# VH-VL binders against q9vpl3: the designs that were tried, part 189

Target 1, 224 residues: q9vpl3
Amino acid sequence: RGKINIQRPKAPHYERARVVAVTQPKYPELPKAKSCFKTRAERTQQQQENPYNEIIAREVRNWLDHSRLVAFFHLSSITADDIFRVRVQLHKQNLHLKSYGSKIIEQAVKNTRYEAIVPLFHSNHCIVFSPDPEKTAALLRIVRRVPQMVLLGGIVEETMLSRNQLVAYAQMPGLHAVQAQLVQTLSQAPGHLIQQLQAHQNSFVQVLDVHAKNQMNEETPKST
Key: E = the ipSAE of ESMFold2; O = the ipSAE of OpenDDE; V2 = 0.75 times the mean of E and O plus 0.25 times the DockQ between their complexes.

## First folded at step 7 (VH-VL)

Design C22 (framework fv_imvotamab_arm2; at its last look DockQ between E and O 0.03; V2 from the best seeds 0.00; counts 0 for: pae O 7.1 > 2, placed apart)
Fold by OpenDDE, look of step 7:
Structure C22 (fold): chain C 224 residues (1-224), chain A 120 residues (1-120), chain B 112 residues (1-112)
Amino acid sequence: as target 1 above (224 residues)
Amino acid sequence: EVQLVQSGAEVKKPGESLKISCKGSGYSFTSYWIGWVRQMPGKGLEWMGIIYPRDSYTRYSPSFQGQVTISADKSITTAYLQWSSLKASDTAMYYCARLDYGDYFGFDYWGQGTLVTVSS
Amino acid sequence: DIVMTQTPLSSPVTLGQPASISCRSSQSLVHSYGNTYLSWLQQRPGQPPRLLIYKISNRFSGVPDRFSGSGAGTDFTLKISRVEAEDVGVYYCMQATQFPYTFGGGTKVEIK
């Protein structure tokens, strides 16, 4: 008589198994304790104000207040290792990758000019902070290599930008480059203006010169 | 213009309580930290602690923990430094300063100082 | 606590000559966010301290260009290219990388 393996009882014969499966009393699902169905709202109300959350909220606010570039990203199935790699790359460019809970963000931006960002934080997200708005292009270059990071929008120079606007901003020449271009354009303008003003005068002089030459040729008697 | 104005000089005896004030103006008082710095006569600067006036969150130097209390009243944009029982060793100049954690990460504006003299 | 050590304690300088003050920290002042929160303060006789340099080498508003800061990690230097009479006072380095914040012992700049 084979040792009754209590851990792996031999499956009954197929017919017996079928009868047992059909004859198993369907016990009404035990009323799920109301505690298991606490609505998100009820769960949020009972969350004891964790003093630690306040500290983190202050940190978030501090980052927002002192950053000239803020970018918001959705994270799609990214590994901790991948995040770490991205963080290192960003850090080399003085870009700071942070992740905070939605509640912390809400607390941090409540009654502030940043309150409009709250809807962006419904899922897994991360924020990149930078004191330098010129790093926008570098940020997008790095993130392009990370398909798990999806740009949602950002804040540049205290202005909220959509995803498309942020991309457009990154494509613009830096302020200094634009200024240089402007100076170049302005420096060329006087020369062009002078040329245009002189063009008519020069044309007139040329016409007069041709006319004078033609008159001199008519007055030379063909000495037969 | 950013200004920090401190209360006047104090002359006290050992064992007496004291509360000195620092009023901020010309900026958003609740957006910046206020720090207190001690300078004993002829000595260097000592960081005592800081307070965030918005929620009165405080951090102390270990050397001053339990020795002083830092508080703030945001309604009148004033920070306070107080002693429950003064000692002769508390004789010093006390400065309040605004602390910026954004661009400078330092004390960018200072009060004129409050001289506290504790003598028998 | 991070200990800040300044040298020299006193720096007698002739008017118009350069001055140099050193500040050494007991540990690296590079913050986890990559910045170094070292500041230089000036305290003139009978006045409160004034911020001169922040984050190693950045001049605060209104600070003359004769003041410059340099350094990295644990070694920092404040330089005055041409000392003027108004530069007399005590100079302090301060670290704000880690709590508690700490000051150097100060360097007294005097006219020789």
Scores: ipSAE 0.020, ipTM 0.516, lowest interface PAE 7.1, mean pLDDT 84
Fold by ESMFold2, look of step 7:
Structure C22 (fold): chain C 224 residues (1-224), chain A 120 residues (1-120), chain B 112 residues (1-112)
Amino acid sequence: as target 1 above (224 residues)
Amino acid sequence: EVQLVQSGAEVKKPGESLKISCKGSGYSFTSYWIGWVRQMPGKGLEWMGIIYPRDSYTRYSPSFQGQVTISADKSITTAYLQWSSLKASDTAMYYCARLDYGDYFGFDYWGQGTLVTVSS
Amino acid sequence: DIVMTQTPLSSPVTLGQPASISCRSSQSLVHSYGNTYLSWLQQRPGQPPRLLIYKISNRFSGVPDRFSGSGAGTDFTLKISRVEAEDVGVYYCMQATQFPYTFGGGTKVEIK
């Protein structure tokens, strides 16, 4: 089946991404339970006792910590030659295509503001990392030609964005650069400021989403 | 272009210390693991251990734990393999290699090797 | 420790003819995520190893199409469809599914 239901994201993904974006407070880990019920800390310790997963999770955490742009994609079946060509095109723009197992990502983001991304990795996926948020438009232009890579959402300057928000962000490069820089300079309550800016972008994205739903009576057309 | 450039060949006597280097360039040095691999003369490859240069987290093969020290200096994008007291059995070619768990899940780029000869 | 056993130890091959190298692991190399982290390396005489194939069958950048990998679980094969003079060297399989990482003993490919 070729119908893509991107305009109606899974409620848990969107709600969790919204809740944990940028404003995630830093809390200590839960204390270990005395009874037979396991805590989050005990489950994390069990994962940390797997040296292979710990090694890969360090890499993922480093990419997340040092990338100002992170984009998440659903990945349909794609030939090795096609994905190689895409990876080369992305790399020329300082965009780094990666894929990790869901357990690794869960371990990497535990007790971080990004815990909400874990459900995105229960299906076939890939991630693009970059230190340069200005490359968001270039990323989307390259991937537009790759129907096997379906954008799910992303992170720009430590702010979680839905698919529609990320697309809107990329189409306003001057405003996006100023908005990201403004958030960093104001720094006080950055999550609240971003939510106010995203509310404006979200109303724009909602208009596009209604248009897309009105046209969803057709099976997988290649029209926008 | 990803490059790993190792220090030159070494001729040493048993009991001497040695530190050989592996300088990475053309990529984000702190985003990838560096592994060390030994190849004794006429023999195959042996994994010695790995280091994550960002925080110097290190894992050793059990066969080499306590026998060598793996370290890194991220400010000059260089990893190191070090012996406090060389043995004649340490005579071998030593390679550094980059490991990326996100794309290749293997040692994707290798240094040219450093020949260490230990003889009296 | 996962033991990696390669056969044959030596593979003399006529130029232009195929070569096939087998690698068997003592345990399944399938990770809990479903991927199998089996790689093939080539070491030409006097050179460092280089990556040929990763995750069983994926060709690394710059590796000619004549190299292909296949297999599953514990049994893996590297094939060279038509051997060229530049393919002389020692080939290693390697697993990165669990610590410690281990290599096969190597297979020397040489021209008859």
Scores: ipSAE 0.241, ipTM 0.660, lowest interface PAE 5.5, mean pLDDT 78
ESMFold2 (binder alone), look of step 7: mean pLDDT 92; pTM 0.944

Design C23 (framework fv_imvotamab_arm2; at its last look DockQ between E and O 0.17; V2 from the best seeds 0.00; counts 0 for: pae O 3.3 > 2, placed apart)
Fold by ESMFold2, look of step 7:
Structure C23 (fold): chain C 224 residues (1-224), chain A 120 residues (1-120), chain B 112 residues (1-112)
Amino acid sequence: as target 1 above (224 residues)
Amino acid sequence: EVQLVQSGAEVKKPGESLKISCKGSGYSFTSYWIGWVRQMPGKGLEWMGIIYPGDSYTRYSPSFQGQVTISADKSITTAYLQWSSLKASDTAMYYCARLDYGDYYPFDYWGQGTLVTVSS
Amino acid sequence: DIVMTQTPLSSPVTLGQPASISCRSSQSLVHDYGYTYLSWLQQRPGQPPRLLIYKISNRFSGVPDRFSGSGAGTDFTLKISRVEAEDVGVYYCMQATQFPYTFGGGTKVEIK
């Protein structure tokens, strides 16, 4: 007549399940965990339990996808109070200052056309996002007073721009919608061509007007 | 000014459904995470889950997986926490809070809380 | 799960004197993929929590300069240089470096 754990089998099923779960020694699980600790199933479960990188990368990806202006800066040593003041100034212009780890940015842009931005994040950095590409001039005016923020380049209307191209884009107020269309159509063109078109925009319009007038003259008899 | 305004206190019986709300204002609702936190009477804080209203991506604490549903309606800048069948153990204060991984993580702004009381 | 252990559980402090709250994590919160997301929250009696300190040592907007945070790895500290009557409440540390996000058990600060 040996009685071992008789009370546990006699307990109600609900209470048995609770007692087993609470009082279960870890030793029965240790031999299994020791034998199969790094199985494919355990690795998949661990990855699913730690979505830290995906959550942050998703935030970065959504900012990139929904911003018509993105500007990249190198960030030198700056106090928390000073960077907060800059953030407030930028926020008033619908400009959103953010910082993310470089490996997170790499994951966020992996398998996208924006993979080219990864080298910009080798060191301390920050990013400014905005839905308003016309705010580029305001951005540059604000950060001009912040020598700790050094402009590296940006994205306007899904087109990668160098530092010089972004500065040139900002210097042409009142033509931002036209600039955005021209930048998009000339995204394959050298940066020098974009700068020349901005500088000679009036001449380009005049050449088109002369061409249209010449086409009208060719289709009508000359009066003289 | 960033604000999170939650729906009012609820008194319910076990087995009833409930959906409480958290309305965000003063910021771009779709650009920031909303998290839900439970505080049982006289106890500390427990994270329940988060949602990114921009694409409705949701993650739950394992303790709450399958027990609640987190959702959002970006057209009215509102996040929701929902139970299909309340239990007496769901009696608690529920907070929503905003998260920003780009600088101000975590829970930089909090709602005022919604007291849920479940009694027979 | 990362366990966040706060000490002391209660901190009665004379008005105008310093207070120090310790938070220890069961695992390192240092991570190569992002910032260390260790925060301090204050919950005054009858109020929701509010953010005091984020990313270990940064004061949130509107938080008085008498609050400061420090630490690294597994050991973190919130200091109040001169406790005021309005500082009465429960203080929580919290980590978001790993799911599930976890809070410390809280430290009640009160004026003796």
Scores: ipSAE 0.464, ipTM 0.755, lowest interface PAE 2.7, mean pLDDT 77
Fold by OpenDDE, look of step 7:
Structure C23 (fold): chain C 224 residues (1-224), chain A 120 residues (1-120), chain B 112 residues (1-112)
Amino acid sequence: as target 1 above (224 residues)
Amino acid sequence: EVQLVQSGAEVKKPGESLKISCKGSGYSFTSYWIGWVRQMPGKGLEWMGIIYPGDSYTRYSPSFQGQVTISADKSITTAYLQWSSLKASDTAMYYCARLDYGDYYPFDYWGQGTLVTVSS
Amino acid sequence: DIVMTQTPLSSPVTLGQPASISCRSSQSLVHDYGYTYLSWLQQRPGQPPRLLIYKISNRFSGVPDRFSGSGAGTDFTLKISRVEAEDVGVYYCMQATQFPYTFGGGTKVEIK
């Protein structure tokens, strides 16, 4: 009776090994980064209507109402330490990084002009608030260095913008510069119109003059 | 510097009305919550309720619901705690404190307290 | 209501020695979003309460590093690594995870 060596279990027969290998449930590799954050599933199951959520929701609404720049980000496997670092960088630029639960956001924006943002909060997310829309470029610059933060969209001057639109906005000259350009363009429009009107009149006069000259030449009898 | 300054000590008789105040300074008064806490003589702290001065939204502890009124005047950055009819059992120190839920700092700054004595 | 139970009621400590205060909650203080709103307050004799620790282990501004908070779920601890004379007072744990907010009964720290 061969001593079952518990320390070196005999490799199963090749066929059994193959079956076991194929039947082994591929457990998704537990994301190594145990994000200190409970999985969405764990968070959703425990969410009893907590009056505390109402308090936080009110704060969220307050931020939304007082911010001229709001940016929404997806967080992908970011550590608390990374978030802290980013928060510090953003804070130096008067950008405020906040994280709220999806239910809190939903409660905060319910029956408001911000209700359209709710679908953005389907995963781990954070929001950056700023009173200054000119900080959009600074925000994007900082976030570019943080691959775990994915820009989803934002609100600038009460207008919802896509990711691409926010990027474009950040590249645009300041509002005043654009306004100045617009005024300049508008101020040139009357000049062009006048020129075009005058051109037609001048052309018409020229045609009439040519016609008059031709008629005069036909009336001059060839004095032989 | 963030400061909460409360009104002075009060000596009252049972049945009298009382309104004490908490003035905030050094911060945006309408962006933070104000809470009231009772401490009876020689006893622990009791949460009474909170108010958001921005819109005067209030929440009360069930133990204090209907017993007191919390209000705020944002124009003068002042929160109030009021009794319509005092009882001897209302004798206590009352503290106001600031709450910041955005940054997750509950009761980060406190007033100096107002002693209320109700005696016949 | 969440009941906060502190132990011990009184903690006589020799100067320079460590102190430890326990706080237990009747329910989990973990909020739905994952934060735990447990705070520690210090009240010196004749003074208003002062915030020491927020969210279990974060020291508030101006709080000495000899103060530390730890714990999870329902069990929390405040530690003072080296008690100083100025640390005499009553310490309270507080939960702000659920309404109504509730305080522990307090622990009196005294110098032996």
Scores: ipSAE 0.033, ipTM 0.594, lowest interface PAE 3.3, mean pLDDT 84
ESMFold2 (binder alone), look of step 7: mean pLDDT 91; pTM 0.930

Design C24 (framework fv_imvotamab_arm2; at its last look DockQ between E and O 0.53; V2 from the best seeds 0.00; counts 0 for: pae O 2.4 > 2)
Fold by OpenDDE, look of step 7:
Parts: structure tokens; sequence; C-alpha cells
Structure C24 (fold): chain C 224 residues (1-224), chain A 120 residues (1-120), chain B 112 residues (1-112)
């Protein structure tokens, strides 16, 4: 009686194989998402809200509330050394580079005016904060040299801006420059108006002078 | 440059009150956590607590809860550690340090330390 | 509380030779967000602590390249490739993954 090889059982007779194949219960394909099989233990692992989440979220909120410039970046394969270099450069311009987890950001901005930024944080990201919106141009200049940092958008003066809008904003002359230009333009306006008003008067006076001269020439009797 | 400057050495008797200070400069004081760390003579470092100067939110180590009070005045960029009644066992070096959660998640800058001696 | 255990307590090293310090945590230091908040601090004699390494392996500003950090989960190592005279002091690991923050007991690096 041949030793039953339990490791390689002989294929059953054709008829038996057919019956076994037909009688095999078709188990529904287990949902491939391992996430659905969270063991009761994994479910009951109450994500002990890491007490740190609140602390970090508070910090994030504080940065958002006190910053007039906020820029969001995607990080693509950047090294810690590269980040450090960029941070130093940014810091010199009073720009603060921070990196927070997506969940922390979500917690920080939940039920706030910043809630719309949550979708930006699905991958590796960093945020640059500044109290000075005029530093937008400086920020973009620095980041242009760092291909690993991709601008996604930002907040300037409590207004959410797209990438393109931020770039446009950075190209705008500073508020003071614009104000100065406006004042110059306004200061020139009265002069132009006066010139235009005087031009008509001067033209009229010239016509009158010509008329007066012509009349004087007609009144000069031809002394025979 | 980021700097934390602490108040000078203190010599006190048991039962006396004490408040030591840590002044931050070279950064936005309100935006970074400040922690206090105790180091007893010849011993290691012990975390005491942290404070967020922006809103004075404070967290203590269980070992120091109720034993000390941590506070901050953001207007003068200063953090404080105070005792209502000192014990001989409070003799130690006390350090303040900045905590950055934005990148380092650690104490990146430290004060020079304040030596507190409590003796009868 | 997370207990941080450092070994050795003392590390006598010859100048120019490497040094290695181990830090073990009683629990995983991996945060729920995926980061591991382990730091290494250096305290020279008569000086305050100084940050050397953050998040396991990142050198802080101004830290020489002879310092390196490695590890994962509960086991971490600080290495000094070539010990210099200025490296004498006590080294501490610190976890900031969970409150309360806790330090290792320290390792004293001395020159033989």
Amino acid sequence: as target 1 above (224 residues)
Amino acid sequence: EVQLVQSGAEVKKPGESLKISCKGSGYSFRSYWIGWVRQMPGKGLEWMGIIYPGDSYTRYSPSFQGQVTISADKSITTAYLQWSSLKASDTAMYYCARLDYGDYFGFDYWGQGTLVTVSS
Amino acid sequence: DIVMTQTPLSSPVTLGQPASISCRSSQSLVHSYGNTYLSWLQQRPGQPPRLLIYKISNRFSGVPDRFSGSGAGTDFTLKISRVEAEDVGVYYCMQATQLPYTFGGGTKVEIK
C-alpha cells in the first residue's frame, strides 16, 4: 500500500475531481481591502487620540491665524539636508517652513475658515508661514531654486489663492508702490485739467488778438 | 539667532517661594513651545512640562503636576517656572528649551540653565 | 510612561576611534502619523544640552557629519565615526512621541 504522500496528494480520479470541482463552495471574493478586516482589536484600538495631536493642531492653528502669507507646497523626493538649506534661506526672509501631518492639519482647521485647505495635504507637504505678505516674491524666488518644492497654492491676507494667483500676486508692485503711483497720477490730474481749461481760453484770446490786429490794420487810413 | 537666556543662580531656604525666568529672542516667541527640564546634581534630564506662549496652554509631567507652575508672558517673550514652597530636593539645574513641532519635534534650542540651591 | 534605556552607561573611547550608543524604548516610538520622534542630545561638561539628531537620523544645524543616528521602532543608535576631544560629554536620547516626554539615562563619553 503506497505511502500516502500528504504533501503531494495524487490527483483524484477524473470523476471524483469533477464532483469535487462542482461541489466546491464558491466563496465570495473577500473584499481585497484589508482595511475591512480590521480585527475587533484593531477597531477597538480606539485610536487613542495621541494627546500630541491637540498640541500640534493648536500650533498649526496659531500659525494660520497669525500669518498673512501662507503657502502650501508638495515635496517631491527632497532630502532632509535640502529641506534644511531651504529653511535657512527662508528664515532669513522671515519665512517659516513647517511640515505637519495631514491628520494634524485636518484637526487644526476643522470647523474653521481654513477647512478648504485639507484636500491639499494628501501627500508629503510643507507649509511656509510669514507675517508679511510682501515676502511672497522672495518666497517664490527661493523656491524656484528648489525643484522638489512644488507650489500648490496659498493664503494671502485671509484670501485663498491658487498657484497662478500667487504667482501673479508676487509680480504685482507692492502696495506702497501702487499707492505712490496713484498719488502721482492724482497729483498730475489737476495740472492736466487746468491745462485743458486754459487751452481753450488761450485759443480764444489768440483769436481775439488776431481779430483786433486785423481791425487796427483796416483803420489805418492810407495816407495819400 | 535664536537664544534663550535664563535668570541667574538662586540660593534659597526650604519653604521659600521662587520664580525663575527664560527669555526668548531671535524668533517668534508666541509661536513655539517652551519646555522646562530639571537636572539634579550628577543626574540625567527630566522633563517637567511645556507651555505654548501664544495662549499659555500648559502641559505638565505627572511627576511635577502640582509641584511647580509654568507660565509665560508673550509681551516680553519670557517663560517662567515657579515654586510656592521650595524643598531641599528641588536643588537642581533647570533648563528652558524651545520645542519645535513643525519640523524637529524636539528641543532645538536650550537656555544656559539656572542653578537652584535649596539649603537650610 | 515610555522608558528609555541607554547603553552603555560609560563609553571610554580613544581619540580617532568610533563610538556607539544604544537607546531602547519600552514602546514603539512610531507616532500615529508615521513619524518617529526620537532625538539625541549632547551635553558637554558645564554646558546645557544641545540637539544633535532629530527624528532618528537627521542632523541638526551645525552638527558634524561624524555624528549619525539610526534605528527603528524601539531600538536606536547614535554613532560617532571618529571621536574628537570636543565630543566628551553625556549623550541622551529623548522621545517626544508620547507625553510625558522622557529621556534616556545618559551615556558618558570619555577619552581614554
Scores: ipSAE 0.062, ipTM 0.625, lowest interface PAE 2.4, mean pLDDT 85
Fold by ESMFold2, look of step 7:
Order: sequence, then structure tokens, then C-alpha cells
Structure C24 (fold): chain C 224 residues (1-224), chain A 120 residues (1-120), chain B 112 residues (1-112)
Amino acid sequence: as target 1 above (224 residues)
Amino acid sequence: EVQLVQSGAEVKKPGESLKISCKGSGYSFRSYWIGWVRQMPGKGLEWMGIIYPGDSYTRYSPSFQGQVTISADKSITTAYLQWSSLKASDTAMYYCARLDYGDYFGFDYWGQGTLVTVSS
Amino acid sequence: DIVMTQTPLSSPVTLGQPASISCRSSQSLVHSYGNTYLSWLQQRPGQPPRLLIYKISNRFSGVPDRFSGSGAGTDFTLKISRVEAEDVGVYYCMQATQLPYTFGGGTKVEIK
């Protein structure tokens, strides 16, 4: 009571006190129109943030986070028996065929580096996940026999690849062969550098030799 | 060769604790949900809850919230259902089942069941 | 919660004759992106349940083609075109469209 507060927020307190004073016989009708009304966007946002959809999105995030190979396909009409046979063949190669609703995918990748994949899920689709990026060639070999699955692109080692880039990746030599080629290339580089240094040294020596011969000719006077 | 193998039948007294297990094999355990389903003698199926072993996220049926604990240890590919204090009404068959939202969107593989008997 | 109602409760059938099991939900099972997550389970005597049909009409691996599922919205049907002795058991519908997951009360299919 005897407390003096120099931070008295006069406008908000005054406004609230006035509302109470004006309506003393009756309580104010609060919230008025603006507080009680929901916009269409707010209703749509509540529906899209359905907690059940978030549970499904959690599964999608786990596959994305633990897969070093992700391949996206358009999926044409295919029988349940045929897709099951493809799934079994893929599973033998540690390749996991999945399909999720487009809104689930959008929710799963929101605010991540993978937001760019969302447009791929406009049409009927499926996704293949694998921890083994070296299985890309096996994936493409199996799917080549399945015209209903059309490759759209993928992710390898956290890098987004187009359809053509993923095909090119699958054609690369094995990691051991790539490592061997790198070692061989590095071993040859010192030889080229040494050759350039020796050429410069030979040129310098020849200039000095010419200079020394010129000075000896000038320093040898004739005797009488 | 997806398999879910549950621990053996249990006979318990009211008030005792119990932890039953469900070991998954032949698939990536961390990447598939495990659900628990109760079947009381001569009755139908009741969903108890699910767990995602990859991060241990759990959801319970409202009827079982606070009654049981669902857990998983992905290093040994095993899910658990646990009671701190059993009641005679807990006498039932308990199944674990795998759930896959990316394919079947349902419980595709089931364990053999664990019969729990709680007798006075 | 979505209540799943099965009829009939019991379906005695002569070998080789068809059986039809109905499942009705208290709410539409169509999820926000158009899929319906209704499955059918079979539980043979003394056995755990097994998945027969997923997403209304797709047969799970190893399920004979005499089993078929149909329906939409709130009304679903499992048909066995020719009942065999191994088909004896209890059949459950289940919805996974929202939590909590719920099952029908079961339909016992038996011979004679």
C-alpha cells in the first residue's frame, strides 16, 4: 500500500480499471468479437498440426536421419503382389521401400535441410531408404525391371542428387578402387614437380657457366 | 524372417511386480513401432500402447495410462511391458506386435503371446 | 474414441460355403490425406492374431485369395469365398486412422 512504483503502467491499468468501473452492475462481456473468433487459417493450422500426424512424421524423420541413401520414385499403378515382391528383393539388399502421405513428408522435413524434396510428393510415390549408399547400383538394377517405379532423384551422404547424378553415382567404382586411384595420383604428383625444379636448376647452371667462361676469356691477357 | 519372441508365461500374486519382454529379429528394430495388446480370457483385443525404439517415444491408450510402463532397449532389440503392482484383473494374454506406418499401417507381425496369471 | 462394431458375433458355416463379416465404425476412417487405415486380423484357436487384410482390401503376405476386403467410410466387409477348416477362428477389424487404436468385438467363424 505504501509502496511507490515508478514503473506504474498507467495506460493498461487505467484501461482495465475503466472497463470494470463502467460495468459495475454487470460484468463486461469478454472476450468480445475478436478474441472468440477463429480464422479459417487457424482452424486449418490446428488440423495440420494433428498430434497423430506428428507420430507418423517421427518415423519418417528416423528413416531420413539414419539412411545414407534415400531414393524417390514416382509410383504408377501396381498390384499389391508385385510391389510386395519388389519390397522383398529390396529388403535382401538392406533397401527399405516405404510410402507416406505427402502432408506427412512435408511435416517431417519442415525446417530441415531436406525441405526441397516436398514437391516430389505431389503424385503417387514411394521412397527407398538404406544405411548403405554402396547399394545404389543394386537398387537401380532391381528397379530397372519395375517400370511402375520411375526414379525422380535421391539423397546420398546428405547430398541431394538429381536422377542423372544418382545414376552416375551408381556407376562409380567401389570405395576401395576410388581410394587406390587417389593414392596413385598423389604418388605421381611429386615426380612432376621434381622435373620442373630440375629444369629450372639446369637453366640457372647454364647461365652461370656462360658467365664464368666470358670472365675467364677477359681475364687472360696476352704475354709479350 | 521377421520374428517377435515373447518371454514365457508368468504366475504371480497380487501386488507383485512383473516385466515381460518381446525380442524382435530379422528387421531393423529401431525403425518400427512395437505395440502391446491385451486379451482377457475369452475376450477380444485391446490396444495398450506403442513405443518407437529408435528414440523411446511412447504413447498409451487412455485406459492403460499409469497402469503399465512400456520401454525398449534397442541394443538387444527388445521391448518390455511392466507392472509395478499386479492386480487379479491383470490376468490375460499379452501380445506384442510390430507397426509400420510406411507400408501396412497396421500390426503386421505378432509375438506368440505371454500368459500372465494373477491369482489370489 | 472410434467404436468398431462387428456383425455377426458368430458365423457357423458349412465347409466350402462363403462367409461375410461386417465392421462398422462410429466415425469415418478416412484420414486427412484420403487413405483409410482399416485392417482385418485372424486369430485361430490357441494362436496369436495375424494380419489378413490391410488398408481395406490388400491381402497381407501368405493370405489366400479366398479372403477379400471391401468398404468405404464407415462400412467394411471381410469375405471368405469358400470356407476351409483352417479358417476357423475369430476375426477382428481394427482401425489405425487415429489414437487410440480400436478393435471390433470379433466374429467367430466356425464349421457347422
Scores: ipSAE 0.749, ipTM 0.885, lowest interface PAE 1.0, mean pLDDT 79
ESMFold2 (binder alone), look of step 7: mean pLDDT 92; pTM 0.945

